# Designs tried in a protein design chat: VHH binders against Isopentenyl phosphate kinase (IPK). Part 15

Target 1, 332 residues: Isopentenyl phosphate kinase (IPK), of Arabidopsis thaliana (Mouse-ear cress) (q8h1f7)
Amino acid sequence: MELNISESRSRSIRCIVKLGGAAITCKNELEKIHDENLEVVACQLRQAMLEGSAPSKVIGMDWSKRPGSSEISCDVDDIGDQKSSEFSKFVVVHGAGSFGHFQASRSGVHKGGLEKPIVKAGFVATRISVTNLNLEIVRALAREGIPTIGMSPFSCGWSTSKRDVASADLATVAKTIDSGFVPVLHGDAVLDNILGCTILSGDVIIRHLADHLKPEYVVFLTDVLGVYDRPPSPSEPDAVLLKEIAVGEDGSWKVVNPLLEHTDKKVDYSVAAHDTTGGMETKISEAAMIAKLGVDVYIVKAATTHSQRALNGDLRDSVPEDWLGTIIRFSK
Below, E stands for the ipSAE of ESMFold2; O stands for the ipSAE of OpenDDE; V2 stands for 0.75 times the mean of E and O plus 0.25 times the DockQ between their complexes.

## First folded at step 3 (VHH)

Design y3 (framework vhh_lunsekimig_d3; at its last look DockQ between E and O 0.01; V2 from the best seeds 0.00; counts 0 for: pae O 15.7 > 2, placed apart)
Fold by ESMFold2, look of step 4:
Structure y3 (fold): chain B 332 residues (1-332), chain A 119 residues (1-119)
Amino acid sequence: as target 1 above (332 residues)
Amino acid sequence: EVQLVESGGGVVQPGGSLRLSCAASGFTFSSYALYWYRQAAGIERELIASITSGGSTNYVDSVKGRFTISRDNSENTMYLQMNSLRAEDTGLYYCATGYWDSRYEFDYWGQGTLVTVSS
């Protein structure tokens, strides 16, 4: 009797997670990291990557020394006693938040015009700012024992055309994953075939990664519980959290939990793919492009019990009554 | 709906003063940093001043010492006091707030209020 044995585990990516810039930086101060949120997020990522099999002691991997500091966060001798751990394959992408914002806005980097001295200087300053953020994110993950490697899109040779990805070689990302590391990409200033230069957003990076890596699920960590039918505020006490959104083959989407009469709308992927501004419909359209691939998308507030459930991948098939967030998935 | 509404623009002589207001609604005003931008005819918008939720301010060199940004969280209003106005200060003045997450731009902008400095 011949056995039908099929086991394929090569290059299977469990999760691509976006650390939203609004969740990990302070909205009230330029170029300030939200340290408390970032620490919780790093811990939650470690737990999700180890699938609840955390060692009794967290041994950090950042034993570097900052210039001008005598402090080192980790003793390298402790690593020799650490039990070997098998991390689930994650890719991390983070937004820029308040980093690079002043520089890019003042110079107009997003509009191109690299021949202008102010734009060229802005390109340089923007990249310094977002690269500093990336380093600090990598440090925070490393302190949790996550074998993290920062990977700036510009330095990896990524480029755009009309703000959409034109060249984005994933070979280095794949090699990094195969070597047992967790890549951390970020929103960056890049060269553009049409504009000369622009900003490559974390959302565009996530769509590109999801399309090519086919993760089991994608998590967007944000500063709000999820997608609302209108911006939540004290003056909008009736704002409704949209918990489940179904995406069809024709590119349409509809809210299936809760049922709201005026929020049942269809999305046009060709137009929505280039709309990087606006409210609820733009956010849903961007996530729907990923969901159409058969990849569940979870949008949830960072550093909460809700984000831990999303990161763990526990939301398959049903949404617990007490979970607060937004699920966007392919259906019918 | 999130709204930012500028007011207080007008015509003023060189060396004069003007006070702009930005009335905000539809979000938790006190938790956001706020910004003033200026757009002269044929020129891209430029950031001129910012204020954090804690009251820390920043200014571009061309307005430092002449303009003062402030906020009143109890009235959900940001202000720009503009003194010693020059012809080069003529333009549309916008307020903005939000965060840069998926692209380089703010989430929310006002409609602008016109300031004309002429003799």
Scores: ipSAE 0.006, ipTM 0.342, lowest interface PAE 9.3, mean pLDDT 79
Fold by ESMFold2-Fast, scan of step 3:
Structure y3 (fold): chain B 332 residues (1-332), chain A 119 residues (1-119)
Amino acid sequence: as target 1 above (332 residues)
Amino acid sequence: EVQLVESGGGVVQPGGSLRLSCAASGFTFSSYALYWYRQAAGIERELIASITSGGSTNYVDSVKGRFTISRDNSENTMYLQMNSLRAEDTGLYYCATGYWDSRYEFDYWGQGTLVTVSS
C-alpha cells in the first residue's frame, strides 16, 4: 500500500476517535443502540471539535439548534443564513457491538471460505447489520450539527491479507476531511486475498489511519475506565488502573503512573509492540504501536468528565489530579 | 451486581479431563460473546477459546480437538470441556465477556480457577 495520500493533503488531523461498541450499544439487548450514551458522546464530540474556536462560531450545519426540532433538515428555514466556520478535524470509527459480529461468527466469516454458501450469506448479513448501525451513528452525530459522512470499509477500497490491511482508499478519506466533513468508518466484513474474506475490526482501522494520517491524538471511548494491571473482579477489588504509560522508540513500554515496579511482580511491562492477539499486555502493546509514532493514545470511559478531557486534548500538556483513564504516549 | 464465577479447576494427571464452568449474574448472558483465557507462569494471558451468541466457536491451535467451549443461555453458564490434558495446559483459567471488535472493552471477568496438570 501507498505510504502517503496521493493527491490531496489533509491539514493536520486533530483526533481519530473510536466509539466503542459496548459504549454505544445496549449491554442487555442484541442489536440495540444505547441512545442515552450516544447522545452524550455526540454532544461531547461537538464540544471538542469547537474547542479553540471563537465563542459564536458554529460547525457549518448547526441545524441542531433550530427551535423545536431534533431532525436533520436541508430547508432554508431550518439552516438559515449560517456562516461556515473552521473546526478541528476529526475522524470517527465505531465498533459493531452487538451488531454484525454475532452474524459473522455464526457463519464463520472471520475464518474465511467465501466459496461456502453459509459464509457468503453471513458476509451479506454482517454487512447489512453494521451498515445499518453506521447509518444510525451518522444520523445521531449529524443531529448534533456534526457534518458526518458514512464510509463503509468494504465499499471504500479496504481489503486484507491474512487479516492485515492490504488496501484502503485513504485518498477519499482525505478528500472528505478537506471538504469540511467528518468521516465515520466502522468494523466491517471485507475481502481477504488469502482467506477469501474476514472481519476488519475498528481497532485495526484506527491503527492504519493513525499510521498514515498522523493525528495529534487518538481516543478510545469504552465502557470501562481504562486499562488495569489485572482484570478487576470481585476477588481482586485492588486491581490498579494504569493511568499513564510511556513508550520508547522500539515500542517497548513502562507504567509511569502509578509506579508499579516497586510493588507487584505480576506485571511485566518490557514487551515489544508486535503481537496483536488478545490479552491485557497485548492491548497495551497495540496502543504503544500508535504512541511510538508521536501520537498520544487515550483510553477512557465514554460519557464521563474524563472522556470530555480526552476528546478536548486537555491531557497533552498535563494530567488532572483526579484523572481516571489510561494515557499512552511517546517518551524520548 | 454483575459477576462471573469460575469453578471446576483442580489437579489432574496428564491425559485426564476437567470441565470448567463460568456462571454469570446481573446481565443478559445470551447477548454477549464469551471467552476463556489462560494465564500460565511467565507468559501473558492468552485467549484460548471463544463462543458467540449464535454458538460459533473458535480455538487457539494448541487446544483444537482437545477442548470444547459451550454455553447454556437458560442457565447463564458457559463451559470449557478439557480432554487429553498436557503439562503445558497448567495455568489460571479466566472467563470473560465482551465484544470482539474492541480490545479495550471487556465488561466482565471472573476471578480465575487454577488447573494443574502433573508433569
Scores: ipSAE 0.346, ipTM 0.661, lowest interface PAE 2.1, mean pLDDT 78
Fold by OpenDDE, look of step 4:
Structure y3 (fold): chain B 332 residues (1-332), chain A 119 residues (1-119)
Amino acid sequence: as target 1 above (332 residues)
Amino acid sequence: EVQLVESGGGVVQPGGSLRLSCAASGFTFSSYALYWYRQAAGIERELIASITSGGSTNYVDSVKGRFTISRDNSENTMYLQMNSLRAEDTGLYYCATGYWDSRYEFDYWGQGTLVTVSS
């Protein structure tokens, strides 16, 4: 009896999702989750991941009490003889948002110097904060029936050298995916060979993951529609959404849509008020690096119809006319 | 088990060139930074070149402009192209990977390959 080892076609990673901190946390409140957005995002992710017909009932996988809650939201008894839903292979990476930012900034962990008591303490405090956020995100997704596993880069042995990725073993991540789970990684405080410590950003993590896992597409969920030619603000009502950006082999990029007529309007590369990690140029550059790999990058506002389309991979074949977001693609 | 195996060492005249190789196995090669060290007789082992998982390279001043570190992830091999070799470049060259802590200890080392620069 030839055990037809069903060539479990190791399905390629479909999507890597970045949950921007501003999309899932309240920026102006220390360690506050934006519950409504997170719930919508969780639902959208479930929908995007689910292969086949939606089950009649969502099987929640959070059977633990949340701090401050007297009730468990998911009941194990609800898990009947239901056919297990098949999920496509996704990886989720989230930013720190209002979690970890205060601790990191105050202590200066991003600059290194673990020999300093304040930095050491800040390192610990930052990790506590970001791992708390990670747990809440994992729970939110688990409640939507997504088999999520929280994974801290630090705990996975990731480290840097002068802020560059020095060690980022993906074995645990890969094993998790192969076991049918959705890894949820996060920006983290990590050890640095030269500096002692630093912050490993979600963007760096995603780039690393994209390079090795080669997903079909990458989605950046943010609190804004996409990348603008200047920071959108009430004082800048004329900010233009860049809908499509082409990336060349040399890493250069060009706005394809809209056709920016030589309007004397200098693209303002300044740090957008909504982006703590850098300005437009930085965002594009990070995405461009991924695009160079031949992986489409979609930057889109979270908890919108557009984010759902992006997560579904609907943008791969055609860009809808009503698309509101930024597509970054490799152009040969 | 993680293994690093250096090769390509030998005897070369001053001004000559050598290419060292480090064959790696037992870990996700593309996910780790790699390092070249050398140890001259009676001298402590010194870091001379590094390449991150992302391909960023660094060199000590003494080899800058002469040595080039590179990696081929498809072959799980790291290289060190050494040009314009000098007598002071003589030593045992080691490949290393992993995290080095405050003690400058890496997780994994090769056995080394000997480079001798002599007239």
Scores: ipSAE 0.000, ipTM 0.207, lowest interface PAE 15.7, mean pLDDT 87
ESMFold2 (binder alone), look of step 4: mean pLDDT 81; pTM 0.800

Design y4 (framework vhh_ozoralizumab_d1)
Fold by ESMFold2-Fast, scan of step 3:
Structure y4 (fold): chain B 332 residues (1-332), chain A 120 residues (1-120)
Amino acid sequence: as target 1 above (332 residues)
Amino acid sequence: EVQLVESGGGLVQPGGSLRLSCAASGFTFSSYAMYWVRQAPGKGLEWVSEISGSGGSTKYPDSVKGRFTISRDNAKNTLYLQMNSLRPEDTAVYYCATGYWDSRYEFDYRGQGTLVTVSS
């Protein structure tokens, strides 16, 4: 996609949201959706899409569920008298969770070698699993009245080179948004021009989309409150939730909430340059690359009051006192 | 609260063996597939073994296949990793993990890890 700055502003995306695999699938069951949590997430997404202050709005239809049915109806008795709703422009990307990604790891799809029968079988099995999950996510969001279109990366022009995005059909993504729909992408198995094949993660998709579409903010819905300075546990009682992180022009970052207090001076602390536990520095560094674009990044626990605040864009101006999550944004 | 507590790490000579254990609590252990993942200094997480909830299926990447064996005792809520023919490149913090995971092998539940150092 070669969308220029003027066109991107008139078609700007308000939010790109990741539905983390752990947030939308059952914790103790393989390839099972966490239906209760997904219903709350779908409801929160719909609320955010309708209440947002995006620069431009998408005009869509407010689908109602037929009483006693979980399926979307195209029946005039269910839809004919409904009002068209204005939706803020959103893109949804979901993780694979236990759907396919684990099978891909076992077969070596992430390492390449598509000429090997085990890798080719794993590629097929991975894609069947993640496309099944995508259909269920699309269905759940559509049941809440969101006009979702599933867009599986392999089938929509996405490919990689040494695991970095080499191609993507962003023009179709933009056309889908412009037509009043919400695209739903997902982590997938894709062709790689060096390795033969690999796994394209939802995180890589989001960074690529953010770089080209420049949303007002990005939300990562996770199974934990946010990013901690170390994994929280009874043995680590001093583990601290990093509530706000500022990113500089050079990509450097520092924690601005919480701050350490000195007798006569408030002091900032910066996270250690090397993170050997929990991947904290890696998560912050990846989010900082998005923040440098002028795009706020919010990492929050799904299906909470904090995730609703993040999805609504309520965090763009200030951090509320009772905030429990991680905000990463460009320092002025 | 789901809790996973690893033990058994330490310093070992190349060619040596170590057995790691993971004590699990706060969930129905036999209903979960369990995993071992590791993180070498300055590198990302790498998946090193899996076992089904029943213990009937195990899988390994080529880097450890034939050298590592995962097993579980569902009556004791304990996961094991038998590590043989250890190499310097096996030096890492080893994590017991369960639930769902992303492309970086970050699971929704994992312990604090146990350090394995393979050095002369």
Scores: ipSAE 0.000, ipTM 0.112, lowest interface PAE 18.7, mean pLDDT 76

Design y5 (from x5 with Y57S; framework vhh_7aqx_2)
Fold by ESMFold2-Fast, scan of step 3:
Structure y5 (fold): chain B 332 residues (1-332), chain A 120 residues (1-120)
Amino acid sequence: as target 1 above (332 residues)
Amino acid sequence: QVQLQESGGGLVQAGGSLRLSCTTSGFTFSDYAFSWFRQAPGEEREFVGAITSGGSSTDYADSVKGRFTISRDNAKNTFYLQMNSLKTEDTAVYYCATGYWDSRYEFDYWGQGTQVTVSS
């Protein structure tokens, strides 16, 4: 289904941010949230949304008005006549991390075959796991005062065809944003017109959202500093963090910082966003597809000084000298 | 359960060699890319090396380039880190990791870690 969102209206959206699954879940434990990292991420996200506002500005359901409580308050006695602050408009997408991955992989949900009992059971189990994670992420952000609304892709009109997005209810996403809320989407199990079902990754969701909503920038919060170069040859340096990459009108890209002896490389549009196979070129090609739309892409380690800079939009005008992350942006 | 289990760690003298193995279960091994990370005492977790699902592409951290080699054996559901010319600075807990549908810019699953101690 065709969705028409005006370019002028879409430019009011500041950021689409991915909370990487490995960054927000415990790396050594299945289906366990990394509470310490998520708390820092929530704080940084709130700060970015309130960028340029007075520190005393209040977000409607700010739980800090109830010291010692971890519960989200909707009690009239606690909230009363409290006025909400205006935010910069954000969309949050989180990865599944250790949630649902086992169920999906073991049952073959990613390969399709919904007529098979094991695949149908795995689809249900995967969705229970990822929707449970979504509720906990929504809750953590809401505790920081962010008015989050969970929007599970399967239940919100998302479907695929050969793993590429075939439909999505972006009108409801836009209405949610316009109503002063922050939508929180996530990697999910979805119906597929060819395979019957598949996994829809957060990375694919972000690419689709960026293409249609055209935010000022996109941030990938990860568990690594950024994108590193490919294995060295005699003419190239050893593994190096790629700090800045320029993308041309034809989709070609080149590393600007550090300046490498790479030839200008054309984006490989045949690489599927849902395919994690491949090295540096596949990662950059997907980000370059967003960057060529005029949308900056920042890939940065979660819960660092660099992730705060990225979320704040500090990188839109210039790159700090001490930057440790990957910036991919359009250059004429 | 999805499991990644490291083996082959231990105490080794500087200049020596170790081969770490990561045996996996609970998923289709050939569909996944694999990586090794390490964490030294008091330091952040550091990327060490990676191998794609097809096995044709490998990446390495600058600090280990030319000394470490990552490889995979799909028939054994195992991937390896061959560590040569070990230095005291290589002392760390080594973790194997894998990515899948939601890990293009990160890694989803980790082993419990295996201690490598390099004595001078």
Scores: ipSAE 0.080, ipTM 0.477, lowest interface PAE 4.4, mean pLDDT 77

## First folded at step 4 (VHH)

Design q16 (from p2 with F27S; framework vhh_7qbe_3; at its last look DockQ between E and O 0.01; V2 from the best seeds 0.00; counts 0 for: pae E 15.6 > 2, placed apart)
Fold by OpenDDE, look of step 4:
Structure q16 (fold): chain B 332 residues (1-332), chain A 117 residues (1-117)
Amino acid sequence: as target 1 above (332 residues)
Amino acid sequence: QLQLVESGGGLVQAGGSLRLSCTASGSTSYMGWFRQGPGKEREFVASISGSGGYTYYADSVKGRFTISRDNAKNTLYLQMNSLKSEDTAVYYCARDYWGSKTEYDHWGKGTRVTVSS
C-alpha cells in the first residue's frame, strides 16, 4: 500500500501542545519527573491524536531499557498484523521544569558569555538535563503508542540574536510530521549571535511554530487550572480564574469571562518569585501573541478532564459551562 | 488535494508595477512564489508563513517585491514594483515546504509576466 505521502502532506497541523515543566516535573526536586501526570498526559494525547476508533490494544514503541530498569516495557511481538493507527498532526513542546533550570540559573547561561568557563559548562549541563527530560517524555508517549521523535532546537540549528529567534528552520520538523511522527521539542540552550548563548524557551518555540504552521489550536498544559487575576494562594482566597480572554488587533487583551465589573481591583500581576517563566502577565502576553495570529490558545491543568477536552479540540465550537481553564482568542 | 490558481500576470513596462494573486482551494501554511524565466531554472522569489508574520525574499527582489496573504480569502499576493526585464518569467505559487525555501509542492499552473524594455 503506497502510503500516499501526498495526502498526508495536505493536512494542516491540528494542535501544538505545550507541556509545562511544572505539569510534568516535580517542583523543587532536581530532575524529577511527575510520573503520574506524565502517564495521564500521554494517554490523553493518544486519545486526542488518534483518528477513528481506538484500537483494542495499545502498541508501545519503546523497546529500549530505561536506566535502572532490567525490563523493556514494550514488546515488539505485540505489533503483529495490527492496522497502523492514524494520528492527526500534533507537535509537542515541553518546558524544562526541574530539568535544566538549575543548571541554567546557576551558570547564568541565559545571560550569555560563553567565554566564561562556568557559562560554557552550564551550557553543556543544561542541554544534558533538558535532553534527558526530552527522552523520557518521548518514551512515555511512545509507550502509549504515539510515534514520537525527540527534537532539540539546538540540534536543529536553531539560534537567537540578542535572545530573539534568528534561525529556526522548520524543515526537519516538517519532514518528521510528514513521515507520520510527532515531533517533541523542548526549551533549549542555544547559540546567540550577540550574547554567545541563551535559553530558548518553550513559549518562544511555540510562538514560532504557531506563526509558521498555523495550527488549529494550541494547548498549554500547566499545573494550575489556568490564568488567575492574581496568584492563587492560601493568602489570596479571592483569586478568580479567568475563563476567557479576548485579544485585540493591537495585542491588548480583556477578560470576557467572568465579567469583571470595573472594580478598581488592580489585577495584581505580582509574579510568584519561583515561576521562572514569568507571572500571569507574561503567560497571558505569550498566549496573546499566539492568539493574535488567529490561533486559539487553551491554558488548562494537565491530567484533567478539562485538559482532555482542550486537547480534543472540543472548545473550538463551544465552551462548556463547567469549563475550568483559560481560553485566549482573537477578537476582531 | 490543494489547488492553486495564479492570476494577475501580463505585459508591463520596465519600472512598472504588477500584482499577482494566487488563490488556494483551502487553508495553507507556508506559501511561496517562484518564477521561471526563459532558458532559466525555476527560482525562489518569496515566501510567507501561515500567519503572515514572517516573510522571506530572494536577494534579487528584495526591496521591490512584497509578499502578503489574506487567509480569510485563502489568497496569496505578490506586489511587484520597479519591475525589470530580468523579472520576465512565468510566476508560480506553491506551498513552501515549511519555510525550507528549497522544497515545494502543490504548484499552480503559473501566470506569465513580461517586462518590456
Scores: ipSAE 0.000, ipTM 0.249, lowest interface PAE 13.5, mean pLDDT 87
Fold by ESMFold2, look of step 4:
Structure q16 (fold): chain B 332 residues (1-332), chain A 117 residues (1-117)
Amino acid sequence: as target 1 above (332 residues)
Amino acid sequence: QLQLVESGGGLVQAGGSLRLSCTASGSTSYMGWFRQGPGKEREFVASISGSGGYTYYADSVKGRFTISRDNAKNTLYLQMNSLKSEDTAVYYCARDYWGSKTEYDHWGKGTRVTVSS
């Protein structure tokens, strides 16, 4: 059946999505993917990217074979004469989660010193680990019929100087997008012209991409509902979800939802005071930098109704009453 | 349970206008309008996001129909202008709670629109 749909809003690059490492890997289990979350996230991404009606049958694009397995998720002959789906332009960046962390931490790759044998070995092992994760994420997205291409930063011309991005092959990223593919980048070990080597985080990659590609919005998928005023835990059952944060021209920010009734202080929450939720402090800082560009940032729990709404871009006009997550955006 | 009730259908001459309404008794999200003409399959007309920020239209109605919503009244609208005889159908309101664009979980009973020449 043919269904004719057009959007009332569209941008060249619609969304950059962070698949937080904690959301797609198992907590406390080294190098183990959270398969159920990843499957739901892949499905949600397809639905958010799709322009127009869903095709009658979704044909996956992963007809590769894993070593030691006879299973193939897709028959290439099924791709045949079917028209391709129209997708809005997304870029995916994922964190490393439990992949590569042990190797990088034990060897000190993040500190540099590439001339040391242990650091060089750690660099190699880290890249093997995070590249394996990247392949599995690309595979999961391809199974949903998303034309994903893994683009490891090291291999795609990304390098740093004292941990800041010194160069990045954004032309290749742009060409990949213009060719109808969805790039999938990730946190990676890279060369550094001061330290020798370091770890380039997914959050830094997203900020750099947002600055140059100017997406309509950015979504951080994480393992908690959003930013809290203090870490949510059994010992902190009254932690408050911060649903909207406004960022000013000078980079300062304040919580605008919820407002604290009968307090003389709209508290400028210290990032250190509520950053025990898997690196949330760094996400807030990078999110604020993105918001200064005029790009809305949504931080939301992966694989939920809330993440689907964020991925769809439904939150641009107002925060729905029943939506749970954090919106960070520019305010005059 | 969620109930969706359409209203505003009727007889109208070609070139005329109608506005359809759909009142929901419970939680809404992504909402859509579909239609089914005589002897035809049900087809998509328009959809709108939960906030109202994004709208989608079938090519056959683009520029003539406008979907909108009033979340305070829990009501979905379809403004239909420049009506043609091929717009004659039963129009259905539907909810897509997850924003999937493919899985509508609740449907109204429909309201009939007849466009005469």
Scores: ipSAE 0.000, ipTM 0.211, lowest interface PAE 15.6, mean pLDDT 80
ESMFold2 (binder alone), look of step 4: mean pLDDT 86; pTM 0.879

